VH-VL binders against Stonin-1 (STON1). Designs and how they scored, part 27

Target 1, 134 residues: Stonin-1 (STON1), of Homo sapiens (Human) (q9y6q2r275to408)
Amino acid sequence: GWSFMLRIPEKKNMMSSRQWGPIFLKVLPGGILQMYYEQGLEKPFKEIQLDPYCRLSEPKVENFSVAGKIHTVKIEHVSYTEKRKYHSKTEVVHEPDIEQMLKLGSTSYHDFLDFLTTVEEELMKLPAVSKPKK
Short names: E, the ipSAE of ESMFold2; O, the ipSAE of OpenDDE; V2, 0.75 times the mean of E and O plus 0.25 times the DockQ between their complexes.

## First folded at step 19 (VH-VL; framework fv_gatralimab)

Design g83 (from g79 with heavy chain D109Q; at its last look DockQ between E and O 0.71; V2 from the best seeds 0.00; counts 0 for: pae E 2.3 > 2)
Fold by ESMFold2, look of step 19:
Structure g83 (fold): chain C 134 residues (1-134), chain A 121 residues (1-121), chain B 111 residues (1-111)
Amino acid sequence: as target 1 above (134 residues)
Amino acid sequence: EVQLVESGGGLVQPGGSLRLSCAASGFTFSYYYMNWVRQAPGKGLEWVGQIRNKANDYTTHYAESVKGRFTISRDDSKNSLYLQMNSLKTEDTAVYYCARGSFFGYPFQYWGQGTTVTVSS
Amino acid sequence: DIVMTQTPLSLSVTPGQPASISCKSSQSLLHSDGKTYLNWVLQKPGQSPQRLIYEVSNRFSGVPDRFSGSGSGTDFTLKISRVEAEDVGVYYCMQGTYWPTFGQGTKLEIK
């Protein structure tokens, strides 16, 4: 696992500012991402099951102070919705709907790349996920 | 192994100044929010203030009892937290603890051993 | 500031007997994220404070099962099912939903 920072609150709220908090990340076989407040706790405060529609955003380097840089990446969920062109009865296009699930950061380039590689490997191994709705 | 070690306590006259230090080790210091908490002799715990991490531009917040007199700073290259105390009052007499925090709502994770500040004539 | 009121301020307990400490806040501690940031800290004689419980009921590693926390809103309780000699000290509740404030402390002694 890795020491990272998580941007919170995860859902953007125009009334509240975002902040970066330290977390301990684990990636388990099967694409399970666990977030702990600190290393050594029995249970994560948040767990995400990745599916084939999840992706990593393009990594960025962000400056948050005079002397510091932070490597950041988002985990996004992509879905597509059908739309008809205006006035067209037969033309349909699919538009992506991108939902941010998490925004993560690290000051260690080595840990950052190791995390990205690990997540990409797990994403490539994921089976199609289809769960019956009741 | 996470360690926090305070230093710089001592005897000072009312109106005087004192600077406390906290040396941190065993974790990525720049990720964490850092706090000062004090305890007057025979009394309970009182939060003094917080400095946030680099990703949050080192913003600070202070308890009303010390606002305007105390300044929290940090040097991530030295893994060090500081408390500059000015215009000291007898009421500031306490053991001062360095405490590691994280998310605003999450409790202090590690505490130092404390350093004693005595403000008297 | 959020006022945290502990009762009782002092407890004297025979070993093996239960202990219960109440903590009341001046406002609800339920955060907009759905969590309640009510924590418990122990300060043993001559020592610095140490963590016990976070988010109402979660024990930190190494905290025995005989410690349990409960409550919601403004009313919270720390229970020790069977007090041992090592449990002596001052117990503080602390809220982190707002800028941190502590209760006055409850001194637990063995009689």
Scores: ipSAE 0.510, ipTM 0.787, lowest interface PAE 2.3, mean pLDDT 87
Fold by OpenDDE, look of step 19:
Structure g83 (fold): chain C 134 residues (1-134), chain A 121 residues (1-121), chain B 111 residues (1-111)
Amino acid sequence: as target 1 above (134 residues)
Amino acid sequence: EVQLVESGGGLVQPGGSLRLSCAASGFTFSYYYMNWVRQAPGKGLEWVGQIRNKANDYTTHYAESVKGRFTISRDDSKNSLYLQMNSLKTEDTAVYYCARGSFFGYPFQYWGQGTTVTVSS
Amino acid sequence: DIVMTQTPLSLSVTPGQPASISCKSSQSLLHSDGKTYLNWVLQKPGQSPQRLIYEVSNRFSGVPDRFSGSGSGTDFTLKISRVEAEDVGVYYCMQGTYWPTFGQGTKLEIK
C-alpha cells in the first residue's frame, strides 16, 4: 500500500468545498481499492471494486496550494449514453459519460507511479464483461 | 514508526510568551493535520488547535480559550509543528501534546509524550 | 461547542468483571457524510493518551476484543467485557464530527 491524499468528498458538490485528507491506499487482486484512515487498521473506511469501465484519468501535476504541487489522478467510470444530435431529428450519437469516482494525490512520484501501474495491471485483468457496481 | 516529540516547555510568568515545538518522524508529515492538545494538572484533555496540511493551505483553527493568543504553525521541510503562546495565563498551565490527525472524524491518531508548561508568578 | 458528558466519572472494578462507560453529546454526532465520529481514548497512568475506538465501534489496531463501542446519535457506550489490570487509566470520549471536544474522563481502577 501507499500513503496518499484523498480529495473529499469524493463527489463534486456545488454546495461544499473539497479538501485533501491523508489515507492509506491498498490495491488488492481483482481490482479492489481499499482506503484506510491509517495503515494497520482492520477495516477500510471505503472500498471500491473496479470494473472494466473504470479508467485512470490523465495524471497531472497540480497546484493544490499557493506554495505546493501534487501529482493527481482520478479514477473514473465511463459509460455511454445515447444523445440526440443537435439539429438532427434522427441522428443519435453515443457520448461518453465520465463519472469521477475519486481523486487521489501524492507528493511522491515513486509511489504515484507504482499506484498507477498497479491499478492499470488490475484493470487489464478484469473480465471484459462485468456488472457495474453502483 | 510514528514518533512525535514535544519540546520547549518551561516556567513562564503570566503575560509571558513561550514557543513549543513538535518533531515528527516515521510518516509523511506534510500529509497530515496536526493538533495541539493540553491537559491541566489533574484535569481532562482539552483541544487547543489544529493546523491543516499544505493541501489545505495550512488553515488553522483554535479553541476559544486560546484564540488570539496562540498561533499554530508548521514547517514541513523540518517535519516540525509549533505552538506560539503569547499573553500566557495561569490557566494555560498544562502538559501540551502534539497529536497527529487525519481528517474529520480521525483527529488524534498519534500523541507525543508531552511537554510541560507552567505559568506562575 | 459540543459538550460531551461521561458517566460515571470513576469506577472501581474487580478483575474479570465487566465495565461500562456512557458518553452523551449535546447534539447528534451524525455527520453529513453519514458517519458518526465518536472516539474513545485511554490515558494510562503516567502515559500519553492512546486511541482505543474510532467511529463509535471500530477498534484500533492492537486493542483487545474485550473492548467494544456502541451507540448512535447522542448516546454512546464503551464496554469492557473482562477488566484487566492493564485497563487502569482514564477513559475519554471525544467527538470529531465538529471541532474536537472531550468528555470529562472516567477513571477506571481495580478493586
Scores: ipSAE 0.504, ipTM 0.835, lowest interface PAE 1.2, mean pLDDT 91
ESMFold2 (binder alone), look of step 19: mean pLDDT 92; pTM 0.933

Design g84 (from g79 with heavy chain S30T, light chain R59L; at its last look DockQ between E and O 0.73; V2 from the best seeds 0.00; counts 0 for: pae E 3.2 > 2)
Fold by OpenDDE, look of step 19:
Structure g84 (fold): chain C 134 residues (1-134), chain A 121 residues (1-121), chain B 111 residues (1-111)
Amino acid sequence: as target 1 above (134 residues)
Amino acid sequence: EVQLVESGGGLVQPGGSLRLSCAASGFTFTYYYMNWVRQAPGKGLEWVGQIRNKANDYTTHYAESVKGRFTISRDDSKNSLYLQMNSLKTEDTAVYYCARGSFFGYPFDYWGQGTTVTVSS
Amino acid sequence: DIVMTQTPLSLSVTPGQPASISCKSSQSLLHSDGKTYLNWVLQKPGQSPQRLIYEVSNLFSGVPDRFSGSGSGTDFTLKISRVEAEDVGVYYCMQGTYWPTFGQGTKLEIK
């Protein structure tokens, strides 16, 4: 596992501001993400099962402190919705609907990369067909 | 191992000022919210204030009893937390602890040994 | 501010016997996120406070399973199934749903 920061709440909410806080993050076989308040706790406060429609966003580097930068990544769930084409009564297009599941940050590039690699590997191992989580 | 070490306590007259420090080690300091908690002699624990991390713009909050007089700050490059105390009162006499915090409600999971502040004429 | 009220303020227990401490809040500690941020802290004689329980019933690492926490809303309880000499100290409930406030503390002594 790794020490990370998590943005909470996980999803954007118009009624509340999001904050960053520290977590200990584990990735288990089968694509399970466990988040702990602290390493060594018995129970995670959050657990997420990744599905084949989950993906990692483009990693970003943001200014964090005078001493360094923070690497951030989002775990997203991609679904497709049917939309009518503009000015068309009959034409339907499928557009991706991207839902943010988590936003994570690390000041350790090494940990960050290791996490990305681990998640990608687990995603690849998932069965092709799984129930989407919404 | 997580360690918090307070310093800067001492004797000061009413109306005086004092600056406390807390040196942190054994964890990624910049990730965590930091708190000050005090304990008057023979009394219970009282939350003094909190400073959040850089990602949350170092926002601070204070107990009503110290608002306008106390200021919490931090230097992540030095893994240090500070408490500037101005206009000190006799009721500010206490052992002052720094305590590591996190998200809403996750308790102060680590405490320092405390530093004693005595306000007396 | 949320007022936390502990009862009793002191108790003397024979080793091996159980102990129970009540903590009541002036309003519900249920947070909008669905969690209840009620914590228990122990301060042993001559020592700094130390973590004991978080979110009503979760034990921190290293805390013996003799300790348990329960409750909801405004009423919470800390229980020690078999009190030992090392359990002597002052127990505080603390809420973190709002800006932190502590109970008065409960002093546990051995008979």
Scores: ipSAE 0.785, ipTM 0.900, lowest interface PAE 0.6, mean pLDDT 93
Fold by ESMFold2, look of step 19:
Structure g84 (fold): chain C 134 residues (1-134), chain A 121 residues (1-121), chain B 111 residues (1-111)
Amino acid sequence: as target 1 above (134 residues)
Amino acid sequence: EVQLVESGGGLVQPGGSLRLSCAASGFTFTYYYMNWVRQAPGKGLEWVGQIRNKANDYTTHYAESVKGRFTISRDDSKNSLYLQMNSLKTEDTAVYYCARGSFFGYPFDYWGQGTTVTVSS
Amino acid sequence: DIVMTQTPLSLSVTPGQPASISCKSSQSLLHSDGKTYLNWVLQKPGQSPQRLIYEVSNLFSGVPDRFSGSGSGTDFTLKISRVEAEDVGVYYCMQGTYWPTFGQGTKLEIK
């Protein structure tokens, strides 16, 4: 596992400012991502089951001050909604809906790359899903 | 192994100033919110204030009893937390603890041994 | 400010017997995220405070399972199923749903 930061709330709301907080991340076989408040706890405070529609966003380097760079990445879920083409009842297109699940950050490039690689490897091992989620 | 070590306590007259330090080790200091908590002689615990991490722009918040008189700062390159105390009052007499925190709700999970501040005469 | 009221303030227990400490808050500690940030801290004699329980009922690593926490809203309880000599000290509840406040403390002694 790895020491990371998690940005919360995952979605904006009027009752709280976004904040970054420390977490301990684990990735389990089968694409299970666990988030702990600290290393050594028995229970994660949050757990996400990855499926083949999950992906890593393009990594970024965010500059919060002149001396501090933070490597960030999002875990996103892609779903498809059936839409009919403007002029045809039989032509159907699936338009992607992209939902941000998590935004994560690290000041350690080594830990960041190790995490990205581990997640990509688990994503490649996941079985195909028969039906897309709407 | 997480360690927090406070220093800088001492005896000071009312109206005086004092600067406390807290040296941190054994964790990624730049990720954590840091807190000061104090304990007056024979009394319970009182939260003094918090400084958030770099990713949250080092924002600070203070208990009303110290607002305007105390300033919390940190130097992530030195893994150090500071408390500048000005306009000290006799009711500020306490053991001052450095405490590691996280985003809202999470308790202070690691504490230092404390440093004693005495404001008298 | 959220006032945290502990009862009793002092408790004397025979080793092996249970102990129970009440903590009441002046407002609900249920956060809009669905979690209740009520925590317990132990200060053993001559020591600094140490972590015990987070989010009502979750034990920190290394805390014996004879400790348990329960409650909701404004009423919370810490229980020790069988008190041991090393459990002596002052127990504080604290809330993190708002800016932190502590109860007055409950001193646990062995008789």
Scores: ipSAE 0.572, ipTM 0.819, lowest interface PAE 2.0, mean pLDDT 88
ESMFold2 (binder alone), look of step 19: mean pLDDT 93; pTM 0.941
ESMFold2, look of step 20: ipSAE 0.389; ipTM 0.760
ESMFold2 (binder alone), look of step 20: mean pLDDT 93; pTM 0.944
OpenDDE, look of step 20: ipSAE 0.662; ipTM 0.879

Design g85 (from g79 with heavy chain D57E; at its last look DockQ between E and O 0.63; V2 from the best seeds 0.00; counts 0 for: pae E 2.5 > 2)
Fold by ESMFold2, look of step 19:
Formats: C-alpha cells, structure tokens, sequence
Structure g85 (fold): chain C 134 residues (1-134), chain A 121 residues (1-121), chain B 111 residues (1-111)
C-alpha cells in the first residue's frame, strides 16, 4: 500500500473549495481499491470495485505552492447511453458519459508510478462485461 | 513510528508572548493537518486551532477563545509546527499538545507529550 | 461550539466488572457526508491522550475488543466489558463533525 492524498469532496460542488486529505491506499487482486484513514486500520472507509469501464486519466503535475508539486490522477468511469439520431427510431448512437470517481495525489513520483502500474495491471485482468440489453 | 515532541513552554506574565514548537517524525508531515490542543490544570481537553496541509494552502482556524491572539504556522521542510501566543491571559495556563489530524472529522490520532505554559504574575 | 456532556464524571469499578460511560452532544453529530464523527480518547495517569474509538464504534489498531462504542444522533456510549488495571484513566468523548469539542472527561478508577 501507499500514502496518498484524496481530494474531498470527490466531485466538485458549486460552493466548496477543494480539500486534500491523507489516505493509505491499497489495491487488491480483482481490482479492489481500498482507502484507509491510516495504515493499520481494520476497515477501509471507502472501497471501490473497478470494472472494465474504469480508466485512469492522464496524469498531471499540480503546483500547490512555489515549491510544492503533486502528481495527480483521476479514476474515471465511462458508460454509454443509448440515443436515437434525429428522426430515426432504428438508428442508435452510444455516447460516453464520463464520471469522476476519485482524484488522487502523491508527492512521491515512485509511489505514483507504482500505483498507476498496479491499477493498469488489475484493469487488464478484469473479465469483459456485456452491456445491458436495450 | 509517528512521533510528536513539543517544546517552548515556560512561565510568562499576563500580556506576554511565547512561541511553542512541535517536531514531527515518522510520517509524511506535508500531507497532514496539524492541531494544537490544551489542558488547563485539573481540567479537560480544549481544541486551540488547526493548520491544514500545503495542498490546502496552509489555511488556519482557531477556537474563539484564542482568535486574534494565537497564530499557528508550520515549516514542512523542518517537519515542524508552531504556535505563537500573544497577549497571554492567566486562563491560557495549560499543557499544550500538538496533535496530528485529518479530514472527515477523523480524531487526533497521535499526540505529543505536551509542553507546559504558565501565565501568572 | 457543540457542548459534549459526559456522565458519570467519575466511577470506581471492581476489576473484571463492566463499565459504561455516556456522552451527549448539544446537537446531532451526523455530518452531511452521512458519517457521525464521535470519537473516544483515553488519557492514562501521567500520559498524553491516546486514540481509542473513531466514528462511534470503530476501534483503533491495538485497542482491545473489550472496548465498544455505540450510539447515534446526540446520544453515545462507551462500554468496557471487563475492566482491567490498564484501563485506569480519564475517558473523553470528542466530536469532529464540527470544529472539535470534548466532553469534560470521566475518571475511571479501580476499587
């Protein structure tokens, strides 16, 4: 596991500034992401089962002060919704809906890359999931 | 092992000033919110204030009883937390603890041994 | 500020017997995120405070299972199923839903 920061709230809302807090982060076999308030606790405060529609965003470097840079990444969920083209009952277009699940940060580039690699490996192992019938 | 060590306590006259320090080790100090908590002789615990981490631009918050008189700062390069106390009153007499904090109202999970401040004439 | 009221303020317990400490808040501690940030700390004689329970009922690592927390809203309880000599000290409830406030403490002694 790794010491990371989590952005809180996980989705931006209109009246709040972002808040970053420390977490201890684990990735388990089967694509299970666990977030603990600190290392050594029995229970995660949040657990996410990754599925094949989850992805990592492009990593970024964010400057929080003159000298302080943080490597950040989002975990996103991509889903497709059925839409009909104009005046067509039979023509269906699937458009992506992208939802941010988490935004994570680390000041350790080594830990950051290790996490990214671990998540990508688990994503590649996930079984394919058929889309729901229309 | 997480370790917090306070220093700088002493005897001060009312209206005086004092600066407390807290040395941190065993964790990534720059990720954590840091707090000061005090305990008057024979009394319970009272939160004094908090400074947030670098990612939250070191914003500070204070209990009403100390607002305007106390200033919390930190130096992440030295893993150090500070409390500048001005315009001290006899009711500020207490043991002062530094305490590691977090988000979501998570409790102060690690505490120092405390440093004693006595304000008397 | 949220007032936290503990009862009793002191108690003496025969070793091996249970103990129960009540903590009441002046308003609900349910946070808008759905969690209740009611915590318990222990200050043993001559020591600094140490963490015991977070979010009403969760024990920190190394806390014996004879300690349990319960409650909701404004009413909370810490129980020790079988008091041992090492449990002597002052127990504080504290809330983190708002800027932190502590109960006045409950002193636990062995008879």
Amino acid sequence: as target 1 above (134 residues)
Amino acid sequence: EVQLVESGGGLVQPGGSLRLSCAASGFTFSYYYMNWVRQAPGKGLEWVGQIRNKANEYTTHYAESVKGRFTISRDDSKNSLYLQMNSLKTEDTAVYYCARGSFFGYPFDYWGQGTTVTVSS
Amino acid sequence: DIVMTQTPLSLSVTPGQPASISCKSSQSLLHSDGKTYLNWVLQKPGQSPQRLIYEVSNRFSGVPDRFSGSGSGTDFTLKISRVEAEDVGVYYCMQGTYWPTFGQGTKLEIK
Scores: ipSAE 0.482, ipTM 0.799, lowest interface PAE 2.5, mean pLDDT 87
Fold by OpenDDE, look of step 19:
Structure g85 (fold): chain C 134 residues (1-134), chain A 121 residues (1-121), chain B 111 residues (1-111)
Amino acid sequence: as target 1 above (134 residues)
Amino acid sequence: EVQLVESGGGLVQPGGSLRLSCAASGFTFSYYYMNWVRQAPGKGLEWVGQIRNKANEYTTHYAESVKGRFTISRDDSKNSLYLQMNSLKTEDTAVYYCARGSFFGYPFDYWGQGTTVTVSS
Amino acid sequence: DIVMTQTPLSLSVTPGQPASISCKSSQSLLHSDGKTYLNWVLQKPGQSPQRLIYEVSNRFSGVPDRFSGSGSGTDFTLKISRVEAEDVGVYYCMQGTYWPTFGQGTKLEIK
């Protein structure tokens, strides 16, 4: 696992500004992300199961504080919605619907890269067909 | 291992000033909110103030009892937290602890050993 | 400020017997994010405060399972199923939903 920053709240709210919060992040086999307040805690405060439709956004470098910059990446869920063209009765287009699940940051480039690699590897191992949640 | 070590305590007269330091190690200091908590002799715990990163800048918050007199700062390059105490009062006499916080809920998951401040004429 | 009220302020317990400490807040500690930021802290004699419970019922690493936290809203309880000599100290509830405030503390002693 790694020490990371989590952008909170996860979803943008028009009424409040987002802020960074420190977390300890683990990636478990099967594409499970576990977030802890700190390393060594028994229970994560949040757990996310990645699915085959999840992807990493393009990494960015953002301002973190007067002291430095932070490497950031988003975990996104991509779905496709069918849209009919307004002037065509027969033409159907599929547009991607991108939902941001998490925005993560690290001031350690090494940790950041290791995390990206780990997540990508886990995503590739996921089965193409999601098992229906029983 | 997470460690917090306070220093700078001592005896000071009312109206005097004192600067406390907290040296942090064993974690990424710049990620975490930091707090000062004090304990008067034979009394309970009292939150003094906090410094945290919000909107890509450091912000501070203080208890009403110390507002305007105390200033919290930090140097992330030195993994250090500071408490500048001005216009000290006898009621400020206490053991002062630095405590690590988090983004929500103020878990105070690690505490230093404390440093003693005595304000007396 | 949120007022935290602990009861009792002192407790004498025979080793092996259970103990219970109550903490009441002047307002609901349910945060808008859906969590309740109520913690329990133990200060053993001559030592610094140490973490016990976070968010009402979660034990920090290294905390024995004889410790348990419960409650909601404004009423919270710390329970020790079997008190041991090492449990002696002052227990504080602390809320972090608002600006941090502590209870008065409960002194636990062994009979």
Scores: ipSAE 0.246, ipTM 0.781, lowest interface PAE 2.2, mean pLDDT 90
ESMFold2 (binder alone), look of step 19: mean pLDDT 93; pTM 0.942

Design g86 (from g79 with light chain R59L S61A; at its last look DockQ between E and O 0.69; V2 from the best seeds 0.00; counts 0 for: grease 19.3 > 18.9)
Fold by OpenDDE, look of step 19:
Structure g86 (fold): chain C 134 residues (1-134), chain A 121 residues (1-121), chain B 111 residues (1-111)
Amino acid sequence: as target 1 above (134 residues)
Amino acid sequence: EVQLVESGGGLVQPGGSLRLSCAASGFTFSYYYMNWVRQAPGKGLEWVGQIRNKANDYTTHYAESVKGRFTISRDDSKNSLYLQMNSLKTEDTAVYYCARGSFFGYPFDYWGQGTTVTVSS
Amino acid sequence: DIVMTQTPLSLSVTPGQPASISCKSSQSLLHSDGKTYLNWVLQKPGQSPQRLIYEVSNLFAGVPDRFSGSGSGTDFTLKISRVEAEDVGVYYCMQGTYWPTFGQGTKLEIK
């Protein structure tokens, strides 16, 4: 596992400012992300099962005013929604709906890269989603 | 192993100043919020203030009892936390602890041994 | 500031017997994120405070399972199923939903 910072809350809320907090992050076989308040705790405060529709966003280096730079990445869930064109009774378009699940940050480029690699490997091992039997 | 070691305590007259230090080791200091907590002789625990991590622009918050008199700072390159205490009062007499924290709500998971500050004429 | 009120302020317990400490907050400690940031801290004689419980009922690593926490909203309880000599000290509830505040402390002694 690695020490990371987690952006909280995960979703932007007009009522609250988002903050970065420290976490200990583990990636388990099967694409399970476990987040702990502290290394050594028995239970994660949050666990996410990655699915084949999950992806890593493009890694970024973000500036935090006087705070310096951190490497950031998002875990996203991509779904497709069917939209009918307003003027067409027959034309259906599928638009991607991207949901941000997590935003993570690290000041350690090494840890950051290891994490990305590990997650990518786990994503590749995930079974293909069987089409729901109509 | 996580360690926090306070220093800088001593005897000071009312109106005087004192600077406390906390040396941290065994963890990525720059990621964590740091807190000062004090305990007057024979009394309970009182939160003094907090400084957030670099990613949160080192924002600080203080208890009302010390606001305007105390300043918390940190040097991540030295894994050090500081408490500058000005205009000290007799009621500031206490053991001062540095405590590691996280984002809102998570308790102070590690504490130092404390350093004693005595304000007396 | 949120006022935390503990009862009792002192407790004398025979070894092997249970103990219970109450903590009440002046306001609900339910945070907007859905969590309740109520913690319990133990300060043993001559030592620094040490963590026991976080978020009402979660035990920190190394804390014996004879300790348990419960409650919601404004009412919280720390229980020790079988008090041992090593449990002697002052117990504090602490809220972190708002800026941190502590209860008065409960001194636990062995009879």
Scores: ipSAE 0.752, ipTM 0.894, lowest interface PAE 0.7, mean pLDDT 92
Fold by ESMFold2, look of step 19:
Structure g86 (fold): chain C 134 residues (1-134), chain A 121 residues (1-121), chain B 111 residues (1-111)
Amino acid sequence: as target 1 above (134 residues)
Amino acid sequence: EVQLVESGGGLVQPGGSLRLSCAASGFTFSYYYMNWVRQAPGKGLEWVGQIRNKANDYTTHYAESVKGRFTISRDDSKNSLYLQMNSLKTEDTAVYYCARGSFFGYPFDYWGQGTTVTVSS
Amino acid sequence: DIVMTQTPLSLSVTPGQPASISCKSSQSLLHSDGKTYLNWVLQKPGQSPQRLIYEVSNLFAGVPDRFSGSGSGTDFTLKISRVEAEDVGVYYCMQGTYWPTFGQGTKLEIK
């Protein structure tokens, strides 16, 4: 497991104040992400089951000054919705919708890369499904 | 192991000023919110204020009883939390604890041993 | 200002017997995120406060399983199934749904 920061609320709304806070993060076999308020607690405060439509965003470095660099990444869920073409009632086009599940940050580049690698390995092990979850 | 050590307490006259320090170790200080909590002699606990981490722009909030007189600051390069106390009153006499916090709502999970402030004429 | 009221203010218990402490808030502690930020803190004689329970019923690491918490809304309870000598001290409930406030404390002592 790793010490990280989590940004909450997970999804932006027009009146929400965002905050970053410390978590202890674990990745379990089968693509289970567990978030604890601190290491050693019996129960995570949040648990997410990854599915094959989850992905890692492109990592970023956020900086308020040189000394304050934070490596950040999002975990996103990709789904498809049906769209009809304007002039054809028989044609349906699928468009991807990308939904942010989590935004995570670390000041330790080593821990950051280790986490990314671990998540990618678990994503590759997930079984394929014929239809995405709704 | 998480450790918090307060210092800077002492005897001061009403209207005076005092600066408290809290030295932190055993955790990534820059990730955590930090709090001051006080306990008047023979009385219960009273939250004084909070400073959030750098990722939250070091925002602060204070109990009504100390607003405008007390200022919380931190220096992440020194793993240190500070409480500047101005315009002190006899009612400010207490043991002052620094306490580690997290997301809003989470309790103060680690506390220092406290430093005593006595405000008397 | 959320007022937290504890009952009783003191308890005297024979070792091995149960203890129960009530905490009532002046308004609901249910947060819009669905969580209830009611916590318990213990201050042993001559010591600084220490963490006990978070979010009504969750024990911090190292807290014995004879401690339990329950409740909802405005009414909360801390129970010790079998009091031991090391449990002596002052117990505070604390809410974090709003800016923090503490109950007045309940002193637990051994007969």
Scores: ipSAE 0.558, ipTM 0.811, lowest interface PAE 2.0, mean pLDDT 88
ESMFold2 (binder alone), look of step 19: mean pLDDT 93; pTM 0.946

